# Designs tried in a protein design chat: VHH binders against Interferon-induced very large GTPase 1 (GVINP1). Part 9

Target 1, 242 residues: Interferon-induced very large GTPase 1 (GVINP1), of Homo sapiens (Human) (q7z2y8r1479to1720)
Amino acid sequence: DKRLFVLSILGLQSSGKSTVLNALFGLQFTVSAGKCTQGAYMQLLKVEETFTEELGFDFVLAVDTEGLRAPEHSNKSKDRDNELVTFVIGLANLTLINIFGENPSEMQDILQIVVQAFLRMKQVKIFPSCLFVHQNVGEATATDQTMDGRRRLEQKLDEMAAIAAEQEQCLDVTCFSDVIRFDVNTHVYYFAHLWDGNPPMAPPNPRYSHNVQQLKSRILMTATQESRGNIMKISDVKSRVQ

## First folded at step 23 (VHH)

Design u23 (from p1 with D109E)
Fold by OpenDDE, last read:
Structure u23 (fold): chain B 242 residues (1-242), chain A 121 residues (1-121)
Amino acid sequence: as target 1 above (242 residues)
Amino acid sequence: QVQLVESGGGVVQPGRSLRLSCAASGFTFSIYAMHWYRQAPGKQRELVARISWSGGSTNYADSVKGRFTISRDNSKNTMYLQMNSLKPEDTAVYYCAAGYVWYTGDHFEYWGQGTQVTVSS
């Protein structure tokens, strides 16, 4: 019975989820503008046997999900999205929440769905990890802007947590950190633009590469930490999907 | 820019020792497993040794086991290969390769240009 580390990514349609995954895994997840991945695409990656003991798992399951709030599913979209997010979060040891841009409305939508899903997991005593990836954030030139951004995000998450708590009648939840272990300073990663300038002639942005490295570092840390606890086995995945 | 630069190669007599170095830059070295490969003339590239990101786990090809030692210094972003008791069969271009946690086989994110090791009488 092989041990699995499950890494999933969630985000709105066309938010650049697959790009992030490709950067992380060196794989070719279908990056298509306008056509959303239907359902969830899963890739099983074998860990080198030499490193399995140190890592604590034998395989990585990468899960790419369809974009949330896809126009094609407008009428049934909310319930479906909620189910999908809940499923993915429940399945994953670590979920990357991908946010593109600074549209407050879009951010609110995804945060609401995600927070609610985590709250549901808490209710069933599942405590997955999450990292936020905020893409296309203007050159946070000043340490101050990034700090402000983090504060705003935290505030929004807390707000969503409070709302979700009311809806689910969870009296012990007042903030997002009550729902899941979360530190806005260590669990949020801001990504620069992928390109330095305008494609197709623009070179890759070195900052983006750096951001990816930071994320990789955190993922490794999280993976090793999670492996010391209750590690998911392949046999367990089948039971969770049913 | 990501770079892996091998050094320390040369011409030595059988039984002698060499120490190869792979200097890494442009990425977070400490989160990558590192590997030494070699390619002899007319032969396929083969794994020589691998080391985990922390250095806590190592593996060697059977042909070099007991003679070669792979190590790394994350503070210097450098991986090493101590090659003792060199044999003519060890003659090859030696490459360093870097892979993240889930990179397996011969698929690595970064490769060096290689350094020539020649063992001859």
Scores: ipSAE 0.843, ipTM 0.927, lowest interface PAE 0.6, mean pLDDT 90
Fold by ESMFold2, look of step 23:
Structure u23 (fold): chain B 242 residues (1-242), chain A 121 residues (1-121)
Amino acid sequence: as target 1 above (242 residues)
Amino acid sequence: QVQLVESGGGVVQPGRSLRLSCAASGFTFSIYAMHWYRQAPGKQRELVARISWSGGSTNYADSVKGRFTISRDNSKNTMYLQMNSLKPEDTAVYYCAAGYVWYTGDHFEYWGQGTQVTVSS
């Protein structure tokens, strides 16, 4: 029975999730026959056997979600997104939260769903990891601008955690770091736009490639840490997703 | 700009040794598994050796096991291949290749241009 590391990415429809996953794994994500719920697509990636003892797992399950919609316009869509996010976060060892742009209403709705799901995992003593990937629009992000953006995101996450804690009657939670292990300085990754301008006239943005390298480094560190703890077997995951 | 640059190739007599180097730039070397491949005239490209991102795990083709040693120095962004007891069958162009730590098959992200090794009397 082989060991499995589950890596998921969540984000709005057409927010560049597949591009990030392709940059990480060199794959084109498509709808696969292996769907376990509506909106979740899974790809199993084999780890080179030479490296499996050092790494601590034999396969990676890459979970790509059908993009989350702006849920404020449909209760049916909101319930579906809640179920999908809860499933994905509950299954994954590491979840990447893909944010594109700074629309306050859409960002708040998505963060609320995500924070609620992590709070539910805390309540059942499941402690998944998360990283935020914030893809910017247009100009390259300067370090001082990302420091302000980190502060704004942290404040928003803390607000969502406090609201979720009141709704769930979880009075020992006042900020997002009470919900999961989180440090806004090490768990938020800013990506430059993939192209430096508009294709096809724009060259690839070299900062995007550097951002991918930074994320790959953090994912490797996280995965090796998780493998020293509790890593699931493929048989356990098959039972869990049924 | 990503570069993998091989060096240390040449013409040597059977039974002698060579050490190949692969200098890397433009990517985070320490998170990539590194590989040596070779291609002899009229043959398909074949794996020679591989080494994990940390250097802790290695694997060799049967034809070179016990004669070749792969190593890496992450502080210098360089991988090495020590080739001892060289045989005429080792004559080939030697390539370095880099792939992230997940399984990607034989489709690696980065390849070097190659260095010629010729073993003849």
Scores: ipSAE 0.677, ipTM 0.860, lowest interface PAE 0.9, mean pLDDT 79

